# VHH binders against Putative inactive neutral ceramidase B (ASAH2B): the designs that were tried, part 12

Target 1, 165 residues: Putative inactive neutral ceramidase B (ASAH2B), of Homo sapiens (Human) (p0c7u1)
Amino acid sequence: MRQHRQFMDRTHYLLTFSSSETLLRLLLRIVDRAPKGRTFGDVLQPAKPEYRVGEVAEVIFVGANPKNSVQNQTHQTFLTVEKYEATSTSWQIVCNDASWETRFYWHKGLLGLSNATVEWHIPDTAQPGIYRIRYFGHNRKQDILKPAVILSFEGTSPAFEVVTI
Key: E = the ipSAE of ESMFold2; O = the ipSAE of OpenDDE; V2 = 0.75 times the mean of E and O plus 0.25 times the DockQ between their complexes.

## First folded at step 9 (VHH; framework vhh_8k46_1)

Design r5 (from q3 with T107K; at its last fold request DockQ between E and O 0.79; V2 from the best seeds 0.00; counts 0 for: pae E 3.0 > 2)
Fold by ESMFold2, look of step 9:
Structure r5 (fold): chain B 165 residues (1-165), chain A 121 residues (1-121)
Amino acid sequence: as target 1 above (165 residues)
Amino acid sequence: AVQLQASGGGFVQPGGSLRLSCAASGFTFSSYAMGWFRQAPGKEREFVSWISWRGGSTYYADSVKGRFTISRDNSKNTVYLQMNSLRAEDTATYYCAAEDLYYSSGKYDYWGQGTQVTVSS
């Protein structure tokens, strides 16, 4: 088994009477942020270039609180695993977040940062080919002097190859 | 500059064989999937074969399955198409192409100049 690094949930709020600092911390606790220079759905860690059947492909994305997708009641999938079909130059969905071979982990970081980790436990029956992993999420955005909004986003991993031998 | 130089074409009788090669330079060959396409005069370009960037997966058009074999040698930056049991309908200019699936949407980024294959009795 591989232990992946998780963000620690360290929401240590002080009960202080300096309301501006408390309000900033509370606001950052309830909104989603991306790291500087990044956007939601960006790939932080791509899959390896190649896997054998039975291995676990893992991708880490800039994430957002998955409650935003449930709260939005869209019932959109959090992830797909897609296989390239070269004859039509198109991608075919082979499984999603409802499949038993996929795992979705949300890792809450500090001050609105988070990661979404997607694992695909490659079944013995997987066809050799080129695959990618996609992530679908919603972030909560709060600009100064504006109402909060929930925005959809998606991320697409670089492709990787699955082989049987 | 990127180059894809296809070679190995020629004239052959029906039932014969040819081996095409496509030598690549100017990009990281092992990170690209490779395809072969063909185009007869007055017709649209059509897909022939494709191979993944590490060679673990291949695709063939129905019209060539069992007769053509794609392969690659990443140490030589070359993709090959072994064409057996050739028919008159295989007459075309054959093009190799490179596809970066890592960041792209399945679009071929680079195309070779082609090599002529003529099958006639």
Scores: ipSAE 0.403, ipTM 0.767, lowest interface PAE 2.7, mean pLDDT 84
Fold by OpenDDE, look of step 10:
Structure r5 (fold): chain B 165 residues (1-165), chain A 121 residues (1-121)
Amino acid sequence: as target 1 above (165 residues)
Amino acid sequence: AVQLQASGGGFVQPGGSLRLSCAASGFTFSSYAMGWFRQAPGKEREFVSWISWRGGSTYYADSVKGRFTISRDNSKNTVYLQMNSLRAEDTATYYCAAEDLYYSSGKYDYWGQGTQVTVSS
């Protein structure tokens, strides 16, 4: 029922000889982690303040394994592109992860760390205005002596402007 | 202290023009979108116009579209509302407001004092 755009999974591994790290890897193999001081959905790299139509807006979020979302349909999409409507002071969804204009990339890091990159290939027909990109995911949490749980999270980019020409 | 000081209001006859100004201080003006609102006696405050932080995007209420023009000068920390072809129904107290859309909450963070616009023959 849930339709998603194809995402690219890039995995990077760093081999270490630390026994503690090895154990941590084992324990965290299926557990998502956020960088210290960060949480899932945090923006690591915001979009540029301004784009022209035809350009590609990109936002990088603190991510989690997309597979967590397969069985947990709290969110209907991994991402949205939203346009601000000043008259109603609201954000309107103009694209989601099923849109041709969007790309979702998941980059797996070390010890459960990962990034989610959302691209919006701004069509020439895009209306000038203020936009933002949102990311919706699920992280797998494992507490000591507790069963693993899947938690939903969301991220919202700073707004950016799209201009013509 | 944050201040939004609106000016330029007054009395005009129908068909006349006014130019409102709103001078901002106490915050990073260029980081905020700016809006104009108006409130007539006995009516709710209504949206009039909006302009993005760099002026690249503007919005207008249907009632003023084609007659009003919003602009801004970030070097002067000022937003303007050029009002042409004024009508009796444009009579209201006009307010300028600043909106942080960077992490937008759908609210205006700062509001100025109103300036009265009266359109009457």
Scores: ipSAE 0.791, ipTM 0.910, lowest interface PAE 0.6, mean pLDDT 90
ESMFold2 (binder alone), look of step 9: mean pLDDT 82; pTM 0.819
OpenDDE, look of step 9: ipSAE 0.783; ipTM 0.906
ESMFold2, look of step 10: ipSAE 0.357; ipTM 0.742
ESMFold2 (binder alone), look of step 10: mean pLDDT 82; pTM 0.819
ESMFold2, fold request of step 14: ipSAE 0.313, 0.267, 0.374; ipTM 0.711, 0.680, 0.745
ESMFold2 (binder alone), fold request of step 14: mean pLDDT 82, 82, 82; pTM 0.819, 0.820, 0.822
OpenDDE, fold request of step 14: ipSAE 0.768, 0.771, 0.772; ipTM 0.899, 0.902, 0.901

Design r6 (at its last look DockQ between E and O 0.80; V2 from the best seeds 0.00; counts 0 for: pae E 3.8 > 2)
Fold by OpenDDE, look of step 9:
Structure r6 (fold): chain B 165 residues (1-165), chain A 122 residues (1-122)
Amino acid sequence: as target 1 above (165 residues)
Amino acid sequence: AVQLQASGGGFVQPGGSLRLSCAASGFTFSSYAMGWFRQAPGKEREFVSWISWRGGSTYYADSVKGRFTISRDNSKNTVYLQMNSLRAEDTATYYCAAEDLYYDSSGTYDYWGQGTQVTVSS
């Protein structure tokens, strides 16, 4: 894991649980869950279509507990900021979770639900172009009477443009 | 129906200039990045130039850098390629193409226009 990950903000909300929710939590080990009709890595909130240098691009993904990635690392980073290169029609990584200009926030919800927020503090030196943000994680799945399984997933934001001031 | 119509090609002497236009219809033009490509006889189609959906960023092939300028007018649904200092090796059929980088990040162009012939000869 990259040292930059120490700056990740894991926000735990104080929530009140119903008796049924409490019982369910007691009976079942807390596993990661995606909202109904969604999957891990899905974008819940895309970035704005356009940013100026100096602004902060933000994307919210359906997340999973970051601790799942500690011993089950498939990806070397929780996030990437990528710039489109038209000459090669490819996306090039310009930042990752070790970059000073990125932030990763994990927000824990109810009953295994969680969000991952990626911020890119667009530096003044950023080149104009088309960018995207990607999220890489692992979710813990556990079926009844089966051992827990760690699965990798990834999410990709819609692209956005960065322009100069 | 989606259409990309390129125009402005023709015959020009070396050192001359041409301005190509590509008029788009049938899709949200401002949501697409636009590219110019060219294909010479017996050669593969090659990248020439690219412009982002708002025109804030441009790319050029090394072979045309400093000579060609790509621009767009979203109010007219048109992308342009100003070609200066034309050379014999610029002779090709030029194509415009549109790609949706917002929702489709595959790097594949979604729409292609008909070509316009550019011939540079003394």
Scores: ipSAE 0.804, ipTM 0.916, lowest interface PAE 0.6, mean pLDDT 91
Fold by ESMFold2, look of step 9:
Structure r6 (fold): chain B 165 residues (1-165), chain A 122 residues (1-122)
Amino acid sequence: as target 1 above (165 residues)
Amino acid sequence: AVQLQASGGGFVQPGGSLRLSCAASGFTFSSYAMGWFRQAPGKEREFVSWISWRGGSTYYADSVKGRFTISRDNSKNTVYLQMNSLRAEDTATYYCAAEDLYYDSSGTYDYWGQGTQVTVSS
């Protein structure tokens, strides 16, 4: 690896080819990346197909830095737990990231990669039914010589069934 | 080829009972939630009942609550509708349908059966 640190503010053009690895490393430190073949919000680890009340449902998503979401005026929640309502063929939010029974963890990886882990500590009072977990985030994209862009994304887990006994 | 074959319909007096069956093939039955719908001549199709893919959760239209019971047997790829205390208003063609909720957020049913006729009259 060859680093060219002389006259960075005046010789940027002259250093571009010999400094490309350095510039790439700097770019990767300030942006979010998804793993090869994946997109933000993709499910890396699905929930199990079935849980009893009192168990913990866990989903892991391809994540992005949560600061991008807290600085975005349209962001409302990092996660929802949703229950299927068959009579209306719709999903109803039963809790979100402000609920006592949910946990949101962000784990920073290398070179702009990260994971978001969502846990739902299923209360003993949960209704039996079909549930899913969703993740809502924002990734920072910075192409060379262009302004940074904050992009929203979402992920949705495979559905799972909650039973009482 | 996906098949949903409903059966068990027929003629019955008011207050009587029938048990409908819907046999499934051509897809992984245990991964689908199942619904029953009905349609009387000249009327729109309406929701009757629904059961989760493992059978732990059920829904019923208000008009049938307490009279109808949905169940399923995943080893036989079959969903059932036990209909008790039948009324003339229950006369309709009854359809079973399969719904994949795994990644599908639209809430649409993927497969529909041909239906079985239920006629409740004196």
Scores: ipSAE 0.301, ipTM 0.716, lowest interface PAE 3.8, mean pLDDT 85
ESMFold2 (binder alone), look of step 9: mean pLDDT 80; pTM 0.794

## First folded at step 10 (VHH; framework vhh_8k46_1)

Design t1 (from r5 with S57T; at its last look DockQ between E and O 0.79; V2 from the best seeds 0.00; counts 0 for: pae E 2.9 > 2)
Fold by OpenDDE, look of step 10:
Structure t1 (fold): chain B 165 residues (1-165), chain A 121 residues (1-121)
Amino acid sequence: as target 1 above (165 residues)
Amino acid sequence: AVQLQASGGGFVQPGGSLRLSCAASGFTFSSYAMGWFRQAPGKEREFVSWISWRGGTTYYADSVKGRFTISRDNSKNTVYLQMNSLRAEDTATYYCAAEDLYYSSGKYDYWGQGTQVTVSS
């Protein structure tokens, strides 16, 4: 895995919480949360439908703390860029988190919420075609009276097209 | 109801040309990639050509590269297959299919009825 991944912690205003909220906050410090109605790996912001070579494709996912993946290497990479091959009806990995063309940003939110942003700096040499971005992570789950568990999850962006200039 | 209606098939001599059309209805055509497939008697259905939802990307089977051209007109909800330099081995029933690649691949959600192409001297 690439060591130059950027973890961006956002500074948030200190809010006053009720006692219950305080307890929840304490518990959620080590627990990853997804927004209501969402799950880890869900796409919060899809890529644009079309990009030109030289542009930057960006997808934002419901994320989890990347540190969870360090301890649980179910996935070999945090992300993939994949190109569709119609002849084989399959997606082929063209980039991963070790590629120079990709960036992975983790944005920490409040109460265990976080986003994962994947950027693909589309090289000028990129072949025109249909692409997608995938995100691989691990979330820390804590159930009442149970030990914390680390669960793997995956996210897949809607497909987008790359065209030449 | 979803419909894919293929047309344009027929009898041609080797070296001849045909243009297949597939008219789509009942779904958002511009949101789907379109593919052409063919099946010869006693053979499995095989991939022929594919075009992205906006037409910016096309794929062809090796056997038809340089001879066939796929195109689409989203204003008409139609995908086309121009077949030139036809060969006897191109004889098959040709099928049009629609694929949702927004989240998935390898699955064609809709298939049309076949149109017969016969290349014979």
Scores: ipSAE 0.765, ipTM 0.898, lowest interface PAE 0.6, mean pLDDT 90
Fold by ESMFold2, look of step 10:
Structure t1 (fold): chain B 165 residues (1-165), chain A 121 residues (1-121)
Amino acid sequence: as target 1 above (165 residues)
Amino acid sequence: AVQLQASGGGFVQPGGSLRLSCAASGFTFSSYAMGWFRQAPGKEREFVSWISWRGGTTYYADSVKGRFTISRDNSKNTVYLQMNSLRAEDTATYYCAAEDLYYSSGKYDYWGQGTQVTVSS
């Protein structure tokens, strides 16, 4: 039951503002935020410097809600594993998030903060060499009283070495 | 100050061998991958060989594969190039270079002054 009042005490107005405060908190939960001093795609935990085939390489990035990437349809992959080719000083994609040996995990934090964890389960047949892991995401940004926008970002891990047994 | 000092070049007949050394100072050698390049007069500099910071991974240009061997000794801050079965086409100035892959630059940060290798009958 909603009652209409012409006058409200300042204290009662502040107390009744709690439903509007709840809506503001809900809105903030929908948008993505990066921790202070960081940006989306920053590496929070790099891979170890070296792995043997059969081990799991893991990198953790400052993340954003993966639904933003699906909704946007601009970029359709969340991760790549790339191998260094020293003869051309270039990186070649070896696998992506559709590959059986990769895992992508999204951990939602409070108030729009989140992490993305990328695992590469290094197959026994992997070529020895220098590798890196990249993360591709989209963050939802909502400035006060403005339309929401979806922005792309990427992160790149420091390189690590894979050796055979 | 950063220094890459290449040495061990000289004159050799076809089929001979040389061992090049590149001594590093002024940076953390064990954190860098190392490359060898060569340049003949009037030609562009070309890739010869590369070795990862711990020595676990190596690459060679097709023209030298099976004849040249790259190695490193991180305790001596030195990278080596063992050159066997030398040919006249191997005549060039050989340069060592250091690359930091941690930041994914894809470019060599430091270059040595080079050492001359001359292969002739």
Scores: ipSAE 0.374, ipTM 0.744, lowest interface PAE 2.9, mean pLDDT 84
ESMFold2 (binder alone), look of step 10: mean pLDDT 82; pTM 0.819

Design t2 (from r5 with K107R; at its last look DockQ between E and O 0.86; V2 from the best seeds 0.00; counts 0 for: pae E 3.5 > 2)
Fold by OpenDDE, look of step 10:
Structure t2 (fold): chain B 165 residues (1-165), chain A 121 residues (1-121)
Amino acid sequence: as target 1 above (165 residues)
Amino acid sequence: AVQLQASGGGFVQPGGSLRLSCAASGFTFSSYAMGWFRQAPGKEREFVSWISWRGGSTYYADSVKGRFTISRDNSKNTVYLQMNSLRAEDTATYYCAAEDLYYSSGRYDYWGQGTQVTVSS
């Protein structure tokens, strides 16, 4: 069910590291990091405010290695697309990572940084309304003199509207 | 200061019509979804209708579907509720509310004062 997920390991930069940086890099290959001032699940790129059916909604999150989630399945899915139901004042899941309409891309950065991109290929049959995309992941944390731990996190995009016209 | 001022309530006979208005001030109106609620004596407040920030999406309670129409004019910072084919059971105090759906979990941030609607023969 998760076979359509794509993992992209992109290394675009060749950097020279000092010995300390090399050691840090080695350590950080195992440890997930969020950008300065950010946390896992933070939205780096929100969806557009409005989409038409047939378009692709995309959200980019501060990510972590998806392998962490395989080892610790706190979350059942990497992502959800949720529709707001005003009558119940609740968000209803309309898609997850097993849905044909969704794509999950993990982009590995440097020094433990990574992004998670969620796409929702909005079907023509999608009902007009307010939607949001959520991301569920696990980050590997390593504290000094402590064993590594896997922590769960979640991100939620700003809401966006889907229209038919 | 944030204000939601509802108006348009009154007395009507069954089958009659009313148009409620809710004028908003003190916040970015176009960034909020708007809802109408009502509360009858001795009953809990209930959802009536909802409209998205741009008006592209609307919701109605089953009890009012086909009879009520919600709309908004963002240039006037006003949300409306056209109520047709009114019934005795529509008698209630009607409230407008603003909801920030940008990160909303189903919470209305602002509530207006109620306007009374009485449907009686």
Scores: ipSAE 0.785, ipTM 0.907, lowest interface PAE 0.6, mean pLDDT 90
Fold by ESMFold2, look of step 10:
Structure t2 (fold): chain B 165 residues (1-165), chain A 121 residues (1-121)
Amino acid sequence: as target 1 above (165 residues)
Amino acid sequence: AVQLQASGGGFVQPGGSLRLSCAASGFTFSSYAMGWFRQAPGKEREFVSWISWRGGSTYYADSVKGRFTISRDNSKNTVYLQMNSLRAEDTATYYCAAEDLYYSSGRYDYWGQGTQVTVSS
């Protein structure tokens, strides 16, 4: 799919030849970590409260290595864009990570930290309404004296309004 | 304390009009979507209309579409329901409610006490 070609790590770091620094970086590549006081899927940067059609909505989440999702689910989506339906008090999926108008970027940080950026390039045909962006991922966790496990998580953006004016 | 004060109900003949108002206090009104619901005796509460927190999007139940108009004035912390071409079936207690969609709750957090609308000859 077109969007899978965008799973390149924008935050590229050079591995040094220091054995202790290299060992630390290798060990932390095996597990995912969240920043202090945060959990996976937390919103680091919300979308703006309002957009016009044709603009790009962007949300940044506390992320985890996308390989964890591929290894554990062959068909898991990484993101959805959902529209609120007030008559049923429910959210309806309008597109996902396979859609041409969405982008998913994983930004590898240091020491097991990472961010996931989700963009929705709002089509000119989008209906006015209340929307949200959701992120679905899996983190690899290692507790002492326990086998590593892969845990699912999700993040949900604060809602935002799309207008045509 | 949070308050939603609905007003503007009353007795009206079929074909008449009423304008309901719901004045809000105790919360950030402009960050809430607003809904109107109604309940007649012996019936379940039903959705009537809804407006987004900035007013760019509205929804109506099929039974009221074309006759009712929801609007809001965020400078006055007030949501309105203009009710035209009223019918006997519109007789009910009308409730306004506030919904916090910013945190993806999808539930109405605050409810008004209601205002009675009675449509009869």
Scores: ipSAE 0.322, ipTM 0.718, lowest interface PAE 3.5, mean pLDDT 83
ESMFold2 (binder alone), look of step 10: mean pLDDT 81; pTM 0.813

Design t3 (at its last look DockQ between E and O 0.72; V2 from the best seeds 0.00; counts 0 for: pae E 4.3 > 2)
Fold by ESMFold2, look of step 10:
Structure t3 (fold): chain B 165 residues (1-165), chain A 122 residues (1-122)
Amino acid sequence: as target 1 above (165 residues)
Amino acid sequence: AVQLQASGGGFVQPGGSLRLSCAASGFTFSSYAMGWFRQAPGKEREFVSWISWRGGSTYYADSVKGRFTISRDNSKNTVYLQMNSLRAEDTATYYCAAEDLYYDSSGKYDYWGQGTQVTVSS
């Protein structure tokens, strides 16, 4: 029932700053930037090829300020964990950022650079199979002599396997 | 050049067994999931079985569950289908296919073999 509020509540925990730090950020008018040769949502660190239930899968993406998603007041998730269904050749969402077993961390870098880290704490009840992690964000882009715009992006990890013991 | 060469088909009586092999070359076999499909005369191609690239996960169509077993040997670049308790309705051309799930949002198979005939009769 309150999936969007839970999503925002979790991201709020990640964005807490002191008032003077917040003022400094506003005065700098920082837009989002991607590292040279990369785009937003690119995978910086893939998950390992294989995990057992109970382990933590981790993917790191080229990120953007999560405020951009909140400021747009859209009802979008930050992340999904998806399982492959071979019979239908499709991906099924098995959990998202509202789930107890996922974590989303935003790590601010210099001059508009940032990383988004997604963790999936694989429950002991997870079905064995092929999984992937996706990240959904928004970056702020500023063209010369034009208003700044908010653009959506997504990233998708390489697939990995979950097995049982 | 990518090749998937299926073999091991033949004529067998109902209740018999066959083992199909699919030898792969021209791509990194150990990073691909493998599937078996079949097409009977006058019918659409249908899913039979699937195995993950490390062999830790398998899927079977309901019609073959408990009778067929998929396996792979990554050191030999080969996927297998052990078919037991064969029935007349298993008569079809059997195809192997390779799937790279990296960035594959649609689940399309990248490579297909030419097939091997399985005939279950009299």
Scores: ipSAE 0.252, ipTM 0.673, lowest interface PAE 4.3, mean pLDDT 82
Fold by OpenDDE, look of step 10:
Structure t3 (fold): chain B 165 residues (1-165), chain A 122 residues (1-122)
Amino acid sequence: as target 1 above (165 residues)
Amino acid sequence: AVQLQASGGGFVQPGGSLRLSCAASGFTFSSYAMGWFRQAPGKEREFVSWISWRGGSTYYADSVKGRFTISRDNSKNTVYLQMNSLRAEDTATYYCAAEDLYYDSSGKYDYWGQGTQVTVSS
């Protein structure tokens, strides 16, 4: 069902950590974190304003461990590609994470940080219009003296236009 | 201050043509999609046409498709509605509106202009 998920652990750092960092890492081992001033689902890298059919639209989000979503079915998909319908002023889903045209990459960082990359390989048959990419995930939160909780989040890219060649 | 000033309305006979213009100021015009709406007396405001921020994509209500053409000139901060083959049922006050489709997913238009009256009558 979710055919195009790829988990990439890019944590290939040969760094020495202070004792405090080690402790923090230990405490946050199972906790997802967002960068300072950011939240889960925030866009780190938007798509280009315009694409032609045949190109690949890419958006990078502040991510969380996809495993959190395995037992939490708040979201049925990790991603959607949506097209704007001006007549109804609504967004219509044209692809999800099961679509052949999409790719989902999770990149694990340090200390609970991670990125989610969504690619949309824009088919030649794609209709010109305004599109957006959305990301759906779950983050693991651990408060002091409280049990860990799984929270759902979602991100939405700025819109971009697809044009014909 | 944000302004959308529509013009070009008037009286025409059935089969006639009009060209509406909407001049925008007070915001980054090229960052907004533009739409035309109309409201006839006693009826709800209805969608007429829409154009993307760069003009690469357009939408039309079924009732005007093939007769109306939306366009824009970002150098002039103006959106246009060419209306051909006008019918009595096209009689309405026409409004232009701007939406931040780049960031806003609400489907709401951020700015609305004052209307220009179009009357199609024999």
Scores: ipSAE 0.813, ipTM 0.920, lowest interface PAE 0.6, mean pLDDT 91
ESMFold2 (binder alone), look of step 10: mean pLDDT 80; pTM 0.797

